# Designs tried in a protein design chat: miniprotein binders against a9bab2. Part 6

Target 1, 221 residues: a9bab2
Amino acid sequence: MRQRLTVSESKAIFHKEFPFVVPAVYRRLVDELIVELNLLKNQERFVADGVFAIGLTSIFLDFTKGYKPENQKGILLEAICKCTGFSASNLEQIALEAKKLANGLNTNEIKSLITDNNRDEKESTYKLINKNNHYSRIIAIGIYKLVDMQSNGFNKEEATENSYLDLVNNFGYTKERVEKDVNLYKSSLDKIEKALELIEMNIKDEKRRNKERVSRTKPGQ

## First folded at step 22 (miniprotein)

Design l2
Fold by ESMFold2, fold request of step 23:
Structure l2 (fold): chain B 221 residues (1-221), chain A 120 residues (1-120)
Amino acid sequence: as target 1 above (221 residues)
Amino acid sequence: SDEELYQRAESLKKSGQFKQARRIFSRVVQRYPDHAKAWRELGRTLQEMGDYQRAVDSFRQAISMNPEDVDAYKRMAESLREEGDYWDAIEMYWAALEINPDDDQIYAALEEAYALYYEE
């Protein structure tokens, strides 16, 4: 049989599916998602379930805040998914279904939703939130977001900051691994946000200098 | 002269005399700590000797002097991977891709590094 696609082959498909310029500040996000999705697609224990879908869509939205033009975001996600053998529309639907299922639940109630991957097909919830899915940073963020999104009124900065760790062992992962990857995510998000602020400051300063230059050279000074 | 010492160490490295090359490159960088190429070649020599920790330190010095040295980033990432520092290796591969975005070998190495990171 034919071997799996290389990352470079997947990137070639991406550029065909997304024939626009990706700003430099977002280039690593795009390429990193392609690399990770290309890896995960072929892992034996990997399932593109609701937690994974929440993680992927949340990462994409968080890191593409400020992406211009806005109308290209959907096309960008579609291209990233398609070039690695995923369906963006399918994943977005699965993420929405998992969010509805977990809406308003505390951590103990969410634990009841976590099922074995090979469980009886008669229960519709068994395939949205799975135990022992192949670990990735995307899953780690999915777990984090699953707890964080619809808390029952607790202060999110204090009550929910580490509450996701209560679920981690139920998913079959270690708290240390998931916490490390969530902290890396938060740090990376802070870095891109600060980079975007600096870029915007430089654009404003450049426009101000240009207006001052034009006003000094205008007729009628 | 230091240029003569550098060229002698390069010849020794090419002939596989890594211990001797390391000693001479070390003298060059001690006298001339701004010598980016000598730091890089010291790192490569240490890498060939399996001293990955010291190789990483040498490549870091080379990068601080010449932040566009793609090979220094790639070899630093390789050495970090050999030491089990998989996330740091991933970051160095991304730094190399910032300079040379279409390097197929780096993307393949990066995918392998993510796999190792998740197996840890």
Scores: ipSAE 0.710, ipTM 0.858, lowest interface PAE 1.1, mean pLDDT 85
Fold by ESMFold2, look of step 22:
Structure l2 (fold): chain B 221 residues (1-221), chain A 120 residues (1-120)
Amino acid sequence: as target 1 above (221 residues)
Amino acid sequence: SDEELYQRAESLKKSGQFKQARRIFSRVVQRYPDHAKAWRELGRTLQEMGDYQRAVDSFRQAISMNPEDVDAYKRMAESLREEGDYWDAIEMYWAALEINPDDDQIYAALEEAYALYYEE
């Protein structure tokens, strides 16, 4: 019988594994990932597959773009994963494998990969792109990013902003659910990007005011 | 006076006389629409009566007047959850954590709210 960790217990492990200050602008990202990963770890239908791994690593990279110091970002992801029972290195490898697979495929080829003719749920085998994985916003972003990676390929017809919605039913989800969660993600990214821009502007203004104050109070003035 | 009405309604709420407390708190907020505590206590009274939609509306008023009222955020989240508005509940729990970041009960409520949000 395995004991499931509470979010508070996972946060305690996180602080042990990441003994640095997390800037306030990133605290919700960290805490929200811990909450969601704790939930997912204990779901019977959940598989940490390629779509999930693309989603998780993409969310982390997108939201930590401005993270300082840069050398702590890898440690931060490792701590988030470890405190919730995941391996960051395994997830990064699986995401890489799934990205390589997507970079050569059009939408119909991807649909064929996620259309699993093995309908016997008793036979659990690892796959990079699974139908009917336990739904989460992380999976929604994985689907979105999987198709967004195609937009850099040769098939222009599949490169529209909403092309990912054509795959959603093949994964076993509703378009309305996935579109809502992708839009929430985009809105959250916009908010953190604007917050980071404001922080940068305030730092520049403070440095300018300090430099002007020092030069006005030069010795002999 | 508004203080006498407020104190009477608060006493009625604590004694479980929710219909009478609701009537008096409603009068207080109608006369004094910026009375943050009265809005919060009206919301709590409505919540006890199972009127979650009007409870949410009352808590929203309390929050607009006092954005540091962690109890109003938590109770609004609880009422939103009862209405099936799970993402809005999640956002109110995060707002409460911005005020009080070490509340283990809110983190437990968040995990449950995400589970409800993701249910098949």
Scores: ipSAE 0.713, ipTM 0.853, lowest interface PAE 1.0, mean pLDDT 85
Fold by ESMFold2, last read:
Structure l2 (fold): chain B 221 residues (1-221), chain A 120 residues (1-120)
Amino acid sequence: as target 1 above (221 residues)
Amino acid sequence: SDEELYQRAESLKKSGQFKQARRIFSRVVQRYPDHAKAWRELGRTLQEMGDYQRAVDSFRQAISMNPEDVDAYKRMAESLREEGDYWDAIEMYWAALEINPDDDQIYAALEEAYALYYEE
C-alpha cells in the first residue's frame, strides 16, 4: 500500500505530525532515523521483526533520555514512525513480545530460537528475525539489546558487552560489521550524553549568574 | 599576484585543462595557505581528474578555513563515496545539513550513501 517516499517527503509529513520544535541536539537523531527507516521500508517486502523493533525503540529511548518536555517523546516516536510508514504502537508491541520470548535466555538458547520457526501466524510479523531483511544499524542494535548483557563490578565489561557477537552469524551477518556498527552507536550515544551534560551545566551557570546580578541590583525590601 | 593566478587556474578548469589548473591552484594554496576558495577549487579540479583522495584533502583544508562552505562538504562527501569511504561520506553529508538543513539533494545523496554502506 505504501508508496515509496523520498526523505524530504517524509520530513514534510514528520513536521505535520510533530508540530513542535525539535531541540538542535536531537535533530540528527530524528533525521537519521527517518533516512534509515525510509531505506528499510523501500526494500521489497520488508517486514518488521523482533530485532528491528527492539533496535528502533531502544535507540530512540537511549538517545531521548534527556528530552524535554517528557510528554512529547511518545508523540516524537509516533511522528518518526508514521512519516516512514511504520506504526509506533505496533513496533512497541513487537518489541515487547520479542523481549518476552528471549527473557532470561542465554546465548545458546537464543541460537535455538533463531534456528526454530519463529514466524508469526499472520506472516506479516516476525517474532524474532526475518532473515530476508537487509542489514541495517537498527538491526545491529536490536541484536545487541536482545542479549542480556547488563553486568555489575564482578563481570568483565568487554566480555559481557561482546556476548551478542556469538549470535551474529545466526542472523546472517558478519561479526566485524555488527561490532563496528554497535561501536559507532555507543560512541554516538556518549557524544549526545556529553553534549546534554554541557548544555545543562551552561544553563545552570547562566541562571546562577543572572540570579546573582538581580540580587545585587535589587533596591532592597 | 594571487588573484591573477587564481583566475587563470579557474579559466583552465572551465576549459577542461585540469592538469594545468591543478598545478596553478597548487601554487596558489602553497603561497597563500589560508585561501579557502583556492583550496575548494583545487579539490574540485582534483575531483574532475578522478584523484578523489587528494580532492578530499583539499576540501578538508577549505573546510578548516571556512567551516560554513556547504559546497566543500558536499563535494568532499562525493569524493569519499567514490573512494568507498561510505561512512565518512555520510558524516560529511550530515555536516552539510547542519549548515543547510533543507537541501533535498543532500538527503537523496545520504540515502544512496547508506545503501552503499550496507551493501559493502
Scores: ipSAE 0.657, ipTM 0.835, lowest interface PAE 1.3, mean pLDDT 83
Fold by OpenDDE base, fold request of step 23:
Structure l2 (fold): chain B 221 residues (1-221), chain A 120 residues (1-120)
Amino acid sequence: as target 1 above (221 residues)
Amino acid sequence: SDEELYQRAESLKKSGQFKQARRIFSRVVQRYPDHAKAWRELGRTLQEMGDYQRAVDSFRQAISMNPEDVDAYKRMAESLREEGDYWDAIEMYWAALEINPDDDQIYAALEEAYALYYEE
């Protein structure tokens, strides 16, 4: 039995796999993902399916929009996944497959797919969309993003901000729980965006001040 | 003196006399509301007594007076967890880790808090 890694052990592996400095603004994200992924890896009813993969990749993408240098993002995700016993490349592939599937289906067809997957409890076949998967915030975000992706393909007019809640019960979760976690996600994302804006503003102000200083120190020829 | 009262309360707490310790710590924080350690130890005493709600309140005061008190965050998280406030507990553990990022025990407790949060 592979000995369960502690979070601290996973973090130690992360630092070996990611030989760069994580900017302070992104440390919380990295640590949260390590904790959550480490926990999920040890849950018996957890399946890293398409919904999960969409959730994880979307969270990572959304929270790292300002990450520099851009070329380290892939390495960062790989390190987070590897240190917790996941494969980033596999999850990205699964997410892509799930996105493709979802883009071709309306909400009712997705509901039907979830329902049908519950009937075929045949243990042996990997499913992209699973009912009653071990719940996590990542799954909640996966559901949210799955529906959001559909709304872009279908008549924008009927997609309400809360359309994802219509699928929650079909997945085997409560609307209240999923909504809470989605709202926390949105709030957290807003906080990071604001923080990044402040950082950019401060940099601009410093540059301006430096230019002004240089202009003042130029002797009036 | 505030220090003498605090030390007396601390001694009582260490001897398991929690009711008496609570009374004295309460007096200390009433007389000296800015005494961060007294608030924390009042919280700890209340926690030992199973009064988690009042413990949380006391730890909140301790943190307000000393925002770098890792122990207060940790104990607040533990008390919140006992009250079933798993998300708030998680946030307090993260606050503790922001101050002490290498605390393995806090990470373990945090992971457990996430587990509880996802089982709810």
Scores: ipSAE 0.816, ipTM 0.907, lowest interface PAE 0.5, mean pLDDT 90
Fold by ESMFold2, fold request of step 23:
Structure l2 (fold): chain B 221 residues (1-221), chain A 120 residues (1-120)
Amino acid sequence: as target 1 above (221 residues)
Amino acid sequence: SDEELYQRAESLKKSGQFKQARRIFSRVVQRYPDHAKAWRELGRTLQEMGDYQRAVDSFRQAISMNPEDVDAYKRMAESLREEGDYWDAIEMYWAALEINPDDDQIYAALEEAYALYYEE
């Protein structure tokens, strides 16, 4: 397999690995992930870290909540990963380990974990962040989700929707950039949820009209 | 007639007389605001002149008249990219792909647009 795949080459592999029809509402999700993952994989020194893995798996789960048939979701993620040179099972394990590492930590504790200068670079444990990775919207969502999912259980403190921004400089990014990309993500989620709602309404209307036609064709109904 | 005026403007554009072509295309779309081809050619003329903001507006009008005009989406994306509006360019490339799926040229342009977006 080539070290540098074109998007067209990756899509050919995707269709071999996922020999089912992707519903139209999800096609952009699939294709956009392929484009973004290829861009990241084409970096000579990209290393999948905890934030990236959390971001990718979270994006996939959020956007595929309504996916039918449900038993194809795992196969879909595997195909997206494989066609871009990633392993879905490896990434899911990295995400799990990163969540365990951050489990129960508040934002300041996560910040301390990231900035600890006593860590050995040759340690074989999964890393939360690799500073050499180029920025991606997937990473931005990973930062957002890490804080959102792993905030401490303080009942008396409110985490604001923007509390993840406190970590952004520790990752070497700007607050403005990450906030923009998180807001684009939220907007995209709203759009797909609205699209799915409209599709469901159309299906119900078609079934109701078909039921009315059948009821009119049977005497004594 | 609108066709005679359109053909004259197109000839001027072809010969590199972009300022004159723009002026005539502008008159065509003012008189005939539903002339999708004139909007698209006005946008292309404005692109050649480096007026990417007005090019985008013209392509948007062309798209409103013919929402399946893949070329108008692609050229709008190119103009947005030249203005540094990389995310908006990305959105227009995706709109083009909804009409022409698996277009390798659009995917290559899209990958380039993402790279520019992240370098910003």
Scores: ipSAE 0.646, ipTM 0.824, lowest interface PAE 1.3, mean pLDDT 83

Design l2
Fold by OpenDDE base, fold request of step 23:
Structure l2 (fold): chain B 221 residues (1-221), chain A 120 residues (1-120)
Amino acid sequence: as target 1 above (221 residues)
Amino acid sequence: SDEELYQRAESLKKSGQFKQARRIFSRVVQRYPDHAKAWRELGRTLQEMGDYQRAVDSFRQAISMNPEDVDAYKRMAESLREEGDYWDAIEMYWAALEINPDDDQIYAALEEAYALYYEE
């Protein structure tokens, strides 16, 4: 029986797998993912399926848009996954497969797919979309992003901001719970974007001040 | 003196005399409303008594006066968990970790709070 890792043990592995300094603005994201993934890995009813993979990869991408240097992002995701017993490459592949599937289906077809998957309990085949998966905010965001990807393919006009809520009951969750976690995600994303804008402004101001200082210290010979 | 009253209340708390400790801590914070440590220890006393709502209020006062009080954040999170406010508990544990990022006990408690939040 693989001994359950503590969060502290997972973090220690992370520091071995990611030998770079995580900028302060991204530390919360990294720590949150390590805590949540460490917890989920040890849940009996948890399956790392397509919805989960879409959620995780989307969270990571959305919150690391300003991360520099760009070449460390792949290493960062790999380290987060590895320290919690996941494979980043496998999750990215599963997410891609789930996206391809969703892009070809409307909301009603997805509902049907979730329902049909419950009947075939017998087939040992890995399912990309599972009903009654162990709930997490990552799953909630996965459902949200799954529907958002569909709306980009069909006429944008009818996709209401809450269209993802129509699938929530089919997944076996409550609308109120999923909506709460999606709203928390959106608010957190807005906060980090504002923080990054402020950081960029401060850097520009500091560069300007430094240039002005250097120009003043050049003695007019 | 405020310090003498505080020390007396601490002694009573440590001896398990929570009702008496609560009375004295309440007097201290009434006379000295800016005494952050007294608010924290009042909260801890209330927590031991099972009065989690009033404990949360006391910890909130302690944090407002001392934003770097890791113990106040941790104890507030614990009290929020007992009240079933799991998301607010999670946020308080994260606030504590922003101050002490290597606290293994807080991470363990945080993971448990997430587990409770996802089981609802």
Scores: ipSAE 0.815, ipTM 0.907, lowest interface PAE 0.5, mean pLDDT 90
Fold by ESMFold2, last read:
Structure l2 (fold): chain B 221 residues (1-221), chain A 120 residues (1-120)
Amino acid sequence: as target 1 above (221 residues)
Amino acid sequence: SDEELYQRAESLKKSGQFKQARRIFSRVVQRYPDHAKAWRELGRTLQEMGDYQRAVDSFRQAISMNPEDVDAYKRMAESLREEGDYWDAIEMYWAALEINPDDDQIYAALEEAYALYYEE
């Protein structure tokens, strides 16, 4: 019980670890990650796997495009992870190793990695997926991004919009669940990208109006 | 008058006469469809009666008239959760937090809604 944190307690830690203003457009991202990471950490025997690490780091990078000041972006991820009992550097390393393992593998080779119940874990510092972990949307995005990495690899497997669904049952999830959560992710990403475009347009309009006010009030001779 | 009908329905709701309150609030919103408070109180009355589907519809009307009504978002989320519409409930809790960002009760409810969403 003493090791379990409420969202409110994690947010208090977050604000101590990130003593800067979070722009309004990113507040939901930060708070939602804290909620979801708390749920995962409160599970008995949750172990960060490759798909989770890819999912979390990809979500953070995708949603923090244009985050300013840029020198605070790494601190932001560290604070989100620390306040929920995770290590950002550890998760980034797990994601890197999972990307290396998946690089150059086709879909059937990845399916084989997922279904190997007799794999010797001593030869691997991580699993691509830990079957004891409960499902989360973060894992869904990890699966989705794993296929995107194949599209850029040496195995030139033709990737369609829904190619990631071919792997879903091998992860032990339903296509319907994962597709729903990937579509929610895409919708959320589109919303924040549009919000950022509007913010940039408003900044340009404000600078134009300020320039006009300064020119109007310039002292005459 | 709409104010007299509204006050009578509120009194009936406070005394637990939810069926009578629902009938009068329904008359108010039929005659005055832009009456945001009547839509919200109709939704609350329907919640007490366990009619969560119609409660959601009433709260949606209240929100369309007053999009800063934090209570309407929270109660709509509660009704959606009771109907098993967990993602829609999650979105309504986030809408409430956008207006009132430090509400610990909403964060606790949000945690529970995510847990239910994943158990589905």
Scores: ipSAE 0.669, ipTM 0.837, lowest interface PAE 1.2, mean pLDDT 83

